VH-VL binders against Cytochrome c oxidase assembly factor 8 (COA8). Designs and how they scored, part 194

Target 1, 167 residues: Cytochrome c oxidase assembly factor 8 (COA8), of Homo sapiens (Human) (q96il0)
Amino acid sequence: APERGAERRDTAPSGVSRFCPPRKSCHDWIGPPDKYSNLRPVHFYIPENESPLEQKLRKLRQETQEWNQQFWANQNLTFSKEKEEFIHSRLKTKGLGLRTESGQKATLNAEEMADFYKEFLSKNFQKHMYYNRDWYKRNFAITFFMGKVALERIWNKLKQKQKKRSN
Below, E stands for the ipSAE of ESMFold2; O stands for the ipSAE of OpenDDE; V2 stands for 0.75 times the mean of E and O plus 0.25 times the DockQ between their complexes.

## First folded at step 18 (VH-VL)

Design jj10 (from ji11 with light chain S92T; framework fv_ebrasodebart; at its last look DockQ between E and O 0.38; V2 from the best seeds 0.55)
Fold by ESMFold2, look of step 18:
Structure jj10 (fold): chain C 167 residues (1-167), chain A 124 residues (1-124), chain B 108 residues (1-108)
Amino acid sequence: as target 1 above (167 residues)
Amino acid sequence: QIQLVQSGAEVKKPGASVKVSCKASGYTFTSYGIEWVRQAPGQGLEWMGWISPSEGNTYYAQKLQGRVTMTTDTSTSTAYMELRSLRSDDTAVYYCARDQRYDFHKGYSPFDYWGQGTLVTVSS
Amino acid sequence: QAVLTQPPSVSVSPGQTASITCSGDKLGDKYAYWYQQKPGQSPVLVMYRDSKRPSGIPERFSASNSGNTATLTISGTQAMDEADYYCQAWDTDEDYVVFGGGTKLTVL
């Protein structure tokens, strides 16, 4: 297998375990939920001798995460703004202020809010269907490459055993 | 062709009242709200309040509460704004504007069409 | 009560890109709107719901809103774009509407 290295030459994975699948790598870092998308970002580790196949898998995972983060950040913001817009307009129709007598935000009753939730979901149904299709397509591709990487690592171990590690 | 045509300029003395009209055409008057905004000479825009012609509900800016009354006449598609107890700092151009109500497809768009403005001058 | 802060003036040469800012506390959590007022005329809506352009408004007008700042951008600025520009959002306290103080765009 050809040697690959990105930008982290002096950082090596743990010497205790050499077989670490990409989906459970002890070198990837998982952060807290993003404030906008509500998804936990992954900071992917780049080993010194990353193969072309391993690089393809890592980039595919990075691109999928960015796509997913952007989709949900945008959807969450749109939902929040349209919800407030709906509430504001309905309070205005009723001739009501934005705050109650006690100073708390005025709200709509549960039946009125259910109307918003139902319509928002219905309006966005096709967008979410395309998202689900693309999500499954991306995850199938990732799983396929994870299998290919696992086979590559097994093959390299067998090849190294036969050749007695030249060099 | 959506239009909001306002009444002509007025000159008033302090303590008097003024009633500005805003006649709507080119759309269903009762399906939209009417907002009122004023602009003192050389100054920015100041929101005054709104009226919902279909429900008759109003809401006024706190600064003007007690001095302003907004009404409509649906038979003539006309909105009115009356400001009482005029002071010299009420000198401004008074605008009416159309307020598109929330629609699940179009959303909400305040001030989508404006009248030409009505200058009210309070001398002394 | 919310306050929307705009620069008093912005000057650009013809063909340049003009940017007019509107700052307010957590303004990016609300929809922002933009109005153009030419001298002696009433305001005209030029951007709504942060970044949407009404029919009849040239494509060189665009807008964005994030964090504490909304921005109106005019690409390829022309002499006819010389006007006052106001941002607007909802107030959450007692009044429904708040306007920015306005920005005079000068095309030299």
Scores: ipSAE 0.534, ipTM 0.798, lowest interface PAE 1.6, mean pLDDT 84
Fold by OpenDDE, look of step 18:
Structure jj10 (fold): chain C 167 residues (1-167), chain A 124 residues (1-124), chain B 108 residues (1-108)
Amino acid sequence: as target 1 above (167 residues)
Amino acid sequence: QIQLVQSGAEVKKPGASVKVSCKASGYTFTSYGIEWVRQAPGQGLEWMGWISPSEGNTYYAQKLQGRVTMTTDTSTSTAYMELRSLRSDDTAVYYCARDQRYDFHKGYSPFDYWGQGTLVTVSS
Amino acid sequence: QAVLTQPPSVSVSPGQTASITCSGDKLGDKYAYWYQQKPGQSPVLVMYRDSKRPSGIPERFSASNSGNTATLTISGTQAMDEADYYCQAWDTDEDYVVFGGGTKLTVL
């Protein structure tokens, strides 16, 4: 069994989007894109009479969101660092400055950048495969619990209607 | 085996120049950069500059601009660092190191191999 | 000029975990490198790109980057780990290499 080297999760600073939904909101709110992950966080509504099943669904969604946020924050950071280092090293090797005469950040040509992207994707291919697998597993679980919650809500509505007819 | 071998210790007077050599072996000399770092006695590491043997391009620390010249001889796989107008505060151990900036396949590992260092003493 | 700040000294007992920090502006956006230097010897690369370990470096050496602070961690510190440790980063704005001031690790 290949020892899963515990890739120590470089904890990207959890820039918790300071987006605060209105206090009286009865709905999930979507925040602005996170600065690190570029994913829009969802603030999940907590009903006053949340069922155990609804709570489990909410927690699963929240955990999945956090997992996604962390993954993409780390990937984006890694990408940014590698890209910058690549550009810098290539410019330096070419004897070019980091800035153009106009003061803009010097860039590489499209061909050179294509090589970088290809290499980056190749290196991270397995990581992305594992991510995709886990993403599907998590979303399947969420969908399953969504179905259960929907059924529970239907059942509760039917019981309430029966009780009203009997009185 | 990859090795960087530097020239021997030098004693110079203020105002003089010193040229330190760094002979590389065990790898393709033109495929890697050479970095120069110095360390004054009891002090930290100070970056001096970088040279690309393949292109001959150089970058020098701003503090040393105008006083430092880095060169390479590809035929002998040797890098040189010349420091002019020596001062007492230039007394240091000077190191060459291999820089692997351009190798994106293996990852970037700067300063992965170091020379043994060359002591330059500037004394009146 | 970008400055990397390290504690001047860290002391640890044998078998304990040593942590050496390196802080700098925008260091979180850059790769950090770590070097070990024993007295009278040349520096040796012990960590590259924040958390990658060169071949030949013991597994007890690890590193991480959080925010603008890089941390070198030595688990199960041994007497042979006593050395000066330097962090290093590239200043991509000014196009120069910056070293930290160094940290003397003492194993007591």
Scores: ipSAE 0.687, ipTM 0.870, lowest interface PAE 0.8, mean pLDDT 89
ESMFold2 (binder alone), look of step 18: mean pLDDT 89; pTM 0.922

Design jj11 (from ji11 with heavy chain Y102F H105Y; framework fv_ebrasodebart; at its last look DockQ between E and O 0.47; V2 from the best seeds 0.60)
Fold by OpenDDE, look of step 18:
Structure jj11 (fold): chain C 167 residues (1-167), chain A 124 residues (1-124), chain B 108 residues (1-108)
Amino acid sequence: as target 1 above (167 residues)
Amino acid sequence: QIQLVQSGAEVKKPGASVKVSCKASGYTFTSYGIEWVRQAPGQGLEWMGWISPSEGNTYYAQKLQGRVTMTTDTSTSTAYMELRSLRSDDTAVYYCARDQRFDFYKGYSPFDYWGQGTLVTVSS
Amino acid sequence: QAVLTQPPSVSVSPGQTASITCSGDKLGDKYAYWYQQKPGQSPVLVMYRDSKRPSGIPERFSASNSGNTATLTISGTQAMDEADYYCQAWDSDEDYVVFGGGTKLTVL
């Protein structure tokens, strides 16, 4: 059994978007893109009479969101670091400075950058495959629970209507 | 075994030049860069510059521009660092190191192997 | 010029965990490298690309990067770990390479 080297998750600082929804909001709120993941966080509304099923759905959504935020934050960070190293390495190899004569940051051409992207994608291909698999599993579970919650809400509305007709 | 062997200690007068050699062995010399770093007595590490043996390209620290020249001899797998117009503040141990920046797949890091260092003393 | 700031000295008792920090502008966006230098010896690479350990380096050595601070951690510090430690990163502004000022680790 190949020892799964515990990739120590470089905990990207959870820049919890300080977006605070209005206190009286009865809806989910979408925050601005997170600085690290570039994903927009959702602030989930918590009803006063949240059912156990609704709570389970909310928790599952929250956990999935956190998982996504962490994954992309780490991927973006790794991408940025490798990209920078690649650029520096290539510039150095060419005997070029980090800045142009105009004082701008030296860049590589599109062809050279295409090579980097290709290599980066190739290197991270398996990681992305696992991510996609887990993403589908999580979203399927969420969708399933959304359906259950919808059914529960319909049933509760029907019971309330019956009780009002009987009085 | 990978090894970088540097030339012996040098004593120079102010205004003179010094040329330090670094002979590489145990690997393909042209497949890696050579980095130069110096360390003044009791001080930290200071990067001096880099050379690509394969292409002959160089990049020098700004502070040393115009005074430093790095060269390589691929036939002998030897890198050279020449420092001109020596001053007392150039008194340091000079190190060569192997740079592996070119290989993103193998996960090699720069400065993975170092020479033993060459003491250059600049005294009146 | 990018400056990497290290504490000048860190002291630790044998068997305890030593932590050496390296802080720099935008260091969080760059890979950090760590070198050990014993007195009268050449530097030795002990960590590369934030948290990767070269072959031959003991498992007690680890490193991480959080924000603009890289940290070298030595668990179960031994007397043989007494040395100067330097962080290194690639510069984005002036020079390709910058070193920290170094940290003297003393094992008391």
Scores: ipSAE 0.773, ipTM 0.922, lowest interface PAE 0.7, mean pLDDT 91
Fold by ESMFold2, look of step 18:
Structure jj11 (fold): chain C 167 residues (1-167), chain A 124 residues (1-124), chain B 108 residues (1-108)
Amino acid sequence: as target 1 above (167 residues)
Amino acid sequence: QIQLVQSGAEVKKPGASVKVSCKASGYTFTSYGIEWVRQAPGQGLEWMGWISPSEGNTYYAQKLQGRVTMTTDTSTSTAYMELRSLRSDDTAVYYCARDQRFDFYKGYSPFDYWGQGTLVTVSS
Amino acid sequence: QAVLTQPPSVSVSPGQTASITCSGDKLGDKYAYWYQQKPGQSPVLVMYRDSKRPSGIPERFSASNSGNTATLTISGTQAMDEADYYCQAWDSDEDYVVFGGGTKLTVL
């Protein structure tokens, strides 16, 4: 379930249109991947006449993005730290140093590293399952509020058309 | 009941050698590494090296290369650290400690249990 | 060679929160470990892998690690907490282990 206007958004960098001020966009925009979470943040447009329902939706989307960014940033850092501990522990067990004879950082072969990758996934399986559950719950809520905002906007358009007909 | 019991205090002359023992009990000796650290009077902890009782592999701190030898006797569950060519700045309390090898569920716990320490005094 | 810098001493009143720092280049990219050593005793592991507490360590001990600094925090500090505290991390150079210089916690 994409955002209501997801297929209408400009990407960054995007072309400037006369329907928006040159220094301010009338659209959400998607930034580059965050170096810690590896997720692209959405920078949300805040219209000046945002309804309370529209504000609730925007805040829910912002909160969900922050939750998602924090989860993957923490998970990626944990993965990196545990990977280094695994490598150092295995090198230590072999009686090997942290650097090769050429001065390069010592590493393990692909078979040894595959053990780490497999077991890290297994260890974190339940955490990822709970993340997936919460991700779906949040996205369902966002989709629900997108529908409510869409209905509100339709109703407001009908009210404005009634005013135009009576004038 | 995990326990590391070290040999008693020693007084040595410069140029001599010392061998400190560390007897482990309450766990499978070959399943964990043995770390050695020392602490000079009024100073902090200094890592000396590591030995794997199962594989017999060692890795020594660069500062001590050539002067230290670490060994184990699996039949008595005992680790040994020998420091040669003693100098006055080798006066310290010497500790053995157990470290848990990386475990995918427990993680890594270096120095999870420590011996009581062995004072080695090097004096003229 | 990696260096972990700790303040030489920290003083706190009973019941107050003590905070002991450990600084090192990009230390938050590594797991940090903390040890308590009382006079005449061996060190005891009090925090591991940044923020995990071993069995038998009181809940008032907590820790964090981010950026260049790991921090050991003791809330509701008691007289029995008076000790030297050392941080420890992996070294990326020749030696596997590096310790901080230690911090004397005084409870008055």
Scores: ipSAE 0.504, ipTM 0.792, lowest interface PAE 1.8, mean pLDDT 84
ESMFold2 (binder alone), look of step 18: mean pLDDT 90; pTM 0.929

Design jj12 (from ji11 with heavy chain F104W; framework fv_ebrasodebart; at its last look DockQ between E and O 0.42; V2 from the best seeds 0.60)
Fold by ESMFold2, look of step 18:
Structure jj12 (fold): chain C 167 residues (1-167), chain A 124 residues (1-124), chain B 108 residues (1-108)
Amino acid sequence: as target 1 above (167 residues)
Amino acid sequence: QIQLVQSGAEVKKPGASVKVSCKASGYTFTSYGIEWVRQAPGQGLEWMGWISPSEGNTYYAQKLQGRVTMTTDTSTSTAYMELRSLRSDDTAVYYCARDQRYDWHKGYSPFDYWGQGTLVTVSS
Amino acid sequence: QAVLTQPPSVSVSPGQTASITCSGDKLGDKYAYWYQQKPGQSPVLVMYRDSKRPSGIPERFSASNSGNTATLTISGTQAMDEADYYCQAWDSDEDYVVFGGGTKLTVL
């Protein structure tokens, strides 16, 4: 698959004229997975004739993406650090080294690791509950503004057709 | 009050051994590990190793492997560190410190309480 | 190999902010710890797990750890903060504990 996949917005017509400046892209661009969050960021297209509603929607989507990226980047790093800390503490208690004889990182058996995973999820349950609530709230708001932008585009298209008919 | 009280200063000749004691009080001795750290005069901290009183397990710094032995006596709540085949560069203040075991909320905190230190001088 | 590098000294005026760095390969992937040692005394834990402060340590102590560098920050530095400061992390290859070389903080 090609390296730079640009997702075009829907193939259906929009109320805004399809114009691309001399640079080749009029669409949002999806980047590679972020190292820290493991999420693929969207690089939002900013058209020259962006309406105030379209700007508000884009900013809301940008803010939501930044919030989501930051949450998962922090959670992934915390998980990795606490996992390593847990493993090291248990290996130390057993009198074992950090590396096996083959030089591979030492680890714990599946039952011990399951204890860590269960406790990590339990400890973070409330944080993830608030994250889910806020995620749904943000996505509902985004959907609402998408609807408002769609209506704005239809209205502008109708105004242009009315002007053309009235000569 | 959590305390780690170490034995007094010692002067040794090269080739001798030294055994430093660390008496713990104010907590359940077998519920925590004991770390040993040394500090040469005017220099930084150097980790020596660790012992678990409850499991009896030890892990020594690779630099000191073969020369150091760490033990405990749970009946007296005392940890011991013995360093053998002493050299002049073993002159240092030797510290014991308590090792807070992994806690699901606080995590792992090595060196949460320290002894007062024991000066060991190695000279001819 | 697993070396934690600190500046030998840092000087600040009273009331100013002191920053003490600790550099190591991908240190931000590990937890960093900080210890204060006043002359003639044993070290004292002042920060753990990168940025957490033990009870009894003033709020003017803070710390961060990202990339290759952990930083201990003392805001509103006081004369009583004059001490040697050591960072510590685990060594992925050799030993469970690696200390930095230490930084002497001077409050003039």
Scores: ipSAE 0.578, ipTM 0.825, lowest interface PAE 1.4, mean pLDDT 84
Fold by OpenDDE, look of step 18:
Structure jj12 (fold): chain C 167 residues (1-167), chain A 124 residues (1-124), chain B 108 residues (1-108)
Amino acid sequence: as target 1 above (167 residues)
Amino acid sequence: QIQLVQSGAEVKKPGASVKVSCKASGYTFTSYGIEWVRQAPGQGLEWMGWISPSEGNTYYAQKLQGRVTMTTDTSTSTAYMELRSLRSDDTAVYYCARDQRYDWHKGYSPFDYWGQGTLVTVSS
Amino acid sequence: QAVLTQPPSVSVSPGQTASITCSGDKLGDKYAYWYQQKPGQSPVLVMYRDSKRPSGIPERFSASNSGNTATLTISGTQAMDEADYYCQAWDSDEDYVVFGGGTKLTVL
């Protein structure tokens, strides 16, 4: 079995969105897009009487969110670095400066950039396939636990109604 | 084996010019760029510029603009760096290095092979 | 000109881990490269694209990038690792290539 070399995940700095929801909020809050992943973080509400199933669902959602944030932060960073290197390399090969005569950052044409995107996607194809697979697995699990929590809530409401009718 | 062999040490007077050669072997010369870096005594590395042997394109460090010329001879697989109007602060070891950055398919690193260096001394 | 800042010197005992930092504006958005230079010798590439190791470089050499700081790490430092280390990156403003000021690693 080829030892899967632990690709040391370049820990993109966890840009913990400093978005703090109001303390009295009884709802999940969506924060602004994270600067690294460009994903909007969700701040999950924690009920005072959180059931074990609700807690498990919340934790699974949180873990999945963190996983997504880390994946996309790293992918975006890698993309940016490779893109920059590609542009610089191509400009250099052309004998062009990093800035235009107008002082703007020099860029490549759309055709050259299309080549970069093609190569980047090709290079990262397997990584994206694994991501998609794991994304579906995680979301399926979340959906399953959402169903369980919904059933538990219905059952608890029915029990409360029965108790009120008996008194 | 990949090798970059540079010309011997030079002693020049202020105002003179120096031309350093870098002969490449062990690889296809036109498939890689050549970088030039210098190092003054006891100082760090300073990038000087780059040349593409295949295209003949060059890019020089701003500090050296107008004073440096890089050329290649593909028939001999040799790169040249000429520095004009030499000053005392140009006293340094000059290095050539292979650059692979223009070939993204091979995944090679820039500055993967270096010449042995050429000492240029500028003295009155 | 983009400036890459390195500590001028780092000292480590044999067998200990040495860490050499390289800091620069927007370095987090660029690949970092590392070179080893022993006295009287040419530089040798020891790390490329932040964390990739060239063939022939010992596994004790590793590198990472966090924010605007690249770090070269030498685990189990040996006497033969005593050298000057330079970081390098692309410049986005003026020149295509910038080097750090270098760090002298001393193994005590």
Scores: ipSAE 0.751, ipTM 0.909, lowest interface PAE 0.7, mean pLDDT 90
ESMFold2 (binder alone), look of step 18: mean pLDDT 89; pTM 0.926

Design jj13 (from ji11 with heavy chain Y108W; framework fv_ebrasodebart; at its last look DockQ between E and O 0.49; V2 from the best seeds 0.00; counts 0 for: pae E 2.2 > 2, unsure alone 74.3 < 75)
Fold by ESMFold2, look of step 18:
Structure jj13 (fold): chain C 167 residues (1-167), chain A 124 residues (1-124), chain B 108 residues (1-108)
Amino acid sequence: as target 1 above (167 residues)
Amino acid sequence: QIQLVQSGAEVKKPGASVKVSCKASGYTFTSYGIEWVRQAPGQGLEWMGWISPSEGNTYYAQKLQGRVTMTTDTSTSTAYMELRSLRSDDTAVYYCARDQRYDFHKGWSPFDYWGQGTLVTVSS
Amino acid sequence: QAVLTQPPSVSVSPGQTASITCSGDKLGDKYAYWYQQKPGQSPVLVMYRDSKRPSGIPERFSASNSGNTATLTISGTQAMDEADYYCQAWDSDEDYVVFGGGTKLTVL
């Protein structure tokens, strides 16, 4: 049982509400940034009275998050590997060691590193364009279903008012 | 075709020096680095160092610092590795290999072509 | 400091799949490379940048690298695949290049 685990939870210093904690049990939960993708995952709340349309929306959001998390986890790892490979290759060409006199990791100056950043973006341009296209498509679909859910909820409110008046 | 052709086998006494040559053909010699790797009998591969024919820069494995010198002659497309103060544990096959320079699309591909190897035997 | 550990030997039957591992601290944060060396011959590059195959290397060769372990996989292993296999990576501290100790693949 690590001590830091208890301190890291938001509930450790203040505790949890004594009745239904809507922010925790009745709403989506947002976690810390994933160490690989650097994106905050959302844990989606599943209400007991979830309609089929609401379920479709939630699953689409879950699938989109999983897709997004995986894409950026892969890209961040590739970026890190290629950055280190570039730095080492340039240091090797210069006949320099991997560490400075002080023992710190040797690095390249900002102008040299700009070459890497520019070329990395250029090399991955098509992959990022397909990602952006798919991101827009997914978010457009999510927004469309959010609109459908909103209309469904309004319609249900109207049906409830009509039932009260008829009784 | 790309080829790296090394000098013939050598027999040396402890304390002597050996200089192995590696003649490159089939590519632009100054556009690629040359790596040196050795392999003791029945053992694995051990990296020795690197030289850039274009810049003349070298970097040697820390184990061999002070005992190894790598040079090139661009007019003959030939790389050289000299190992001094030979010991019996320097008995090995010595390889040169081409170091494909970093390319953003292909990355770094060290040791893409190897010489045939040069056996250096150090015995009393 | 950097050490790449390989099993000394792996044996497979012809036609079966061989897996050769290479273990190192945070090896998945680096690109891994694989070389094949047949008796009396120079090494030959068979995989680079974790999973890419050079021209002329059969499709039955594949590789992966994650966590602390890179793996070379040979499907449909043939007698001609009998050789020593070495992994290689960049060292981040002292020397630029580190090799694994090698794995002898035997095809029985």
Scores: ipSAE 0.450, ipTM 0.750, lowest interface PAE 2.2, mean pLDDT 83
Fold by OpenDDE, look of step 18:
Structure jj13 (fold): chain C 167 residues (1-167), chain A 124 residues (1-124), chain B 108 residues (1-108)
Amino acid sequence: as target 1 above (167 residues)
Amino acid sequence: QIQLVQSGAEVKKPGASVKVSCKASGYTFTSYGIEWVRQAPGQGLEWMGWISPSEGNTYYAQKLQGRVTMTTDTSTSTAYMELRSLRSDDTAVYYCARDQRYDFHKGWSPFDYWGQGTLVTVSS
Amino acid sequence: QAVLTQPPSVSVSPGQTASITCSGDKLGDKYAYWYQQKPGQSPVLVMYRDSKRPSGIPERFSASNSGNTATLTISGTQAMDEADYYCQAWDSDEDYVVFGGGTKLTVL
């Protein structure tokens, strides 16, 4: 069994967007896009009488969100670093400066950049496949628990109605 | 075995020029760039510039613009660095290093092999 | 000019872990490289692209990047690891290459 070299996850600094929802909010809040992942974090509401099933759902959603944030933060960082290195290497090979005569950052043409994107996607194809697989698994689990919570809520409402009719 | 062999130590007067050679072996010379770095006594590493043997393109550190010229001879797999208008603060060990081109598959490993260094002393 | 800042010296006891930091503006968006230089010798590449180890470099050498700080870590530091260590990155503003000021690692 080839020892899966533990790719030490370069922990992108979890710049958890310090989006603080209003204290009295009874709803989930969507924050601004995270600067690293570009994903909008959701601040999940915690009910005062949260059921064990609701808690499990919330935790699963939170864990999935964190997983997504970390994946994309790392992927975006890797992309940025590789892109920058590619540009630098190509400019250097061309004997071009890092800035244009107008003082703007020198860039490559669309064709050269297309090659970079193609190769980057090819290189990361397997990583993306695994991500997609795990994404579907996580979302399926979330959906399943959402269904359970919905059923629990219906049942509790029916019990309350029966109790009110009996009094 | 990959090797970069530099020319011997030089002693120059202020205002003179020095030309350091770097002979490459053990790899395809035109497939890699050559980097030049210098180190003054007791100081850190200072990047000087880069040359592409295949394209002949060069890029020099801003500080050395107009004073440095890098060239290559592909027939002998030799890189040259000429520094003109030498000053006392140019006293340093000068290094050549191999620069690997960006490879999407293998990655980039710049400065993976270094020459042994050439001491250039500028003294009155 | 982009400046990479390193501590001038780090001391460690044999068998302990040494950590050498390199900080620079926007270093988090760039790959960091690390070189070892022993007295009277040429620099040797010990880490490339933040955390990749060249062939022939011992496994006790590792590196990471967090924010704008790259860190070279030497676990189980040996007397033979005593050297100057330089970080390097690509410059996006002026010169293509910038080196840190170097860190002298002393094994006590």
Scores: ipSAE 0.750, ipTM 0.909, lowest interface PAE 0.7, mean pLDDT 90
ESMFold2 (binder alone), look of step 18: mean pLDDT 88; pTM 0.910

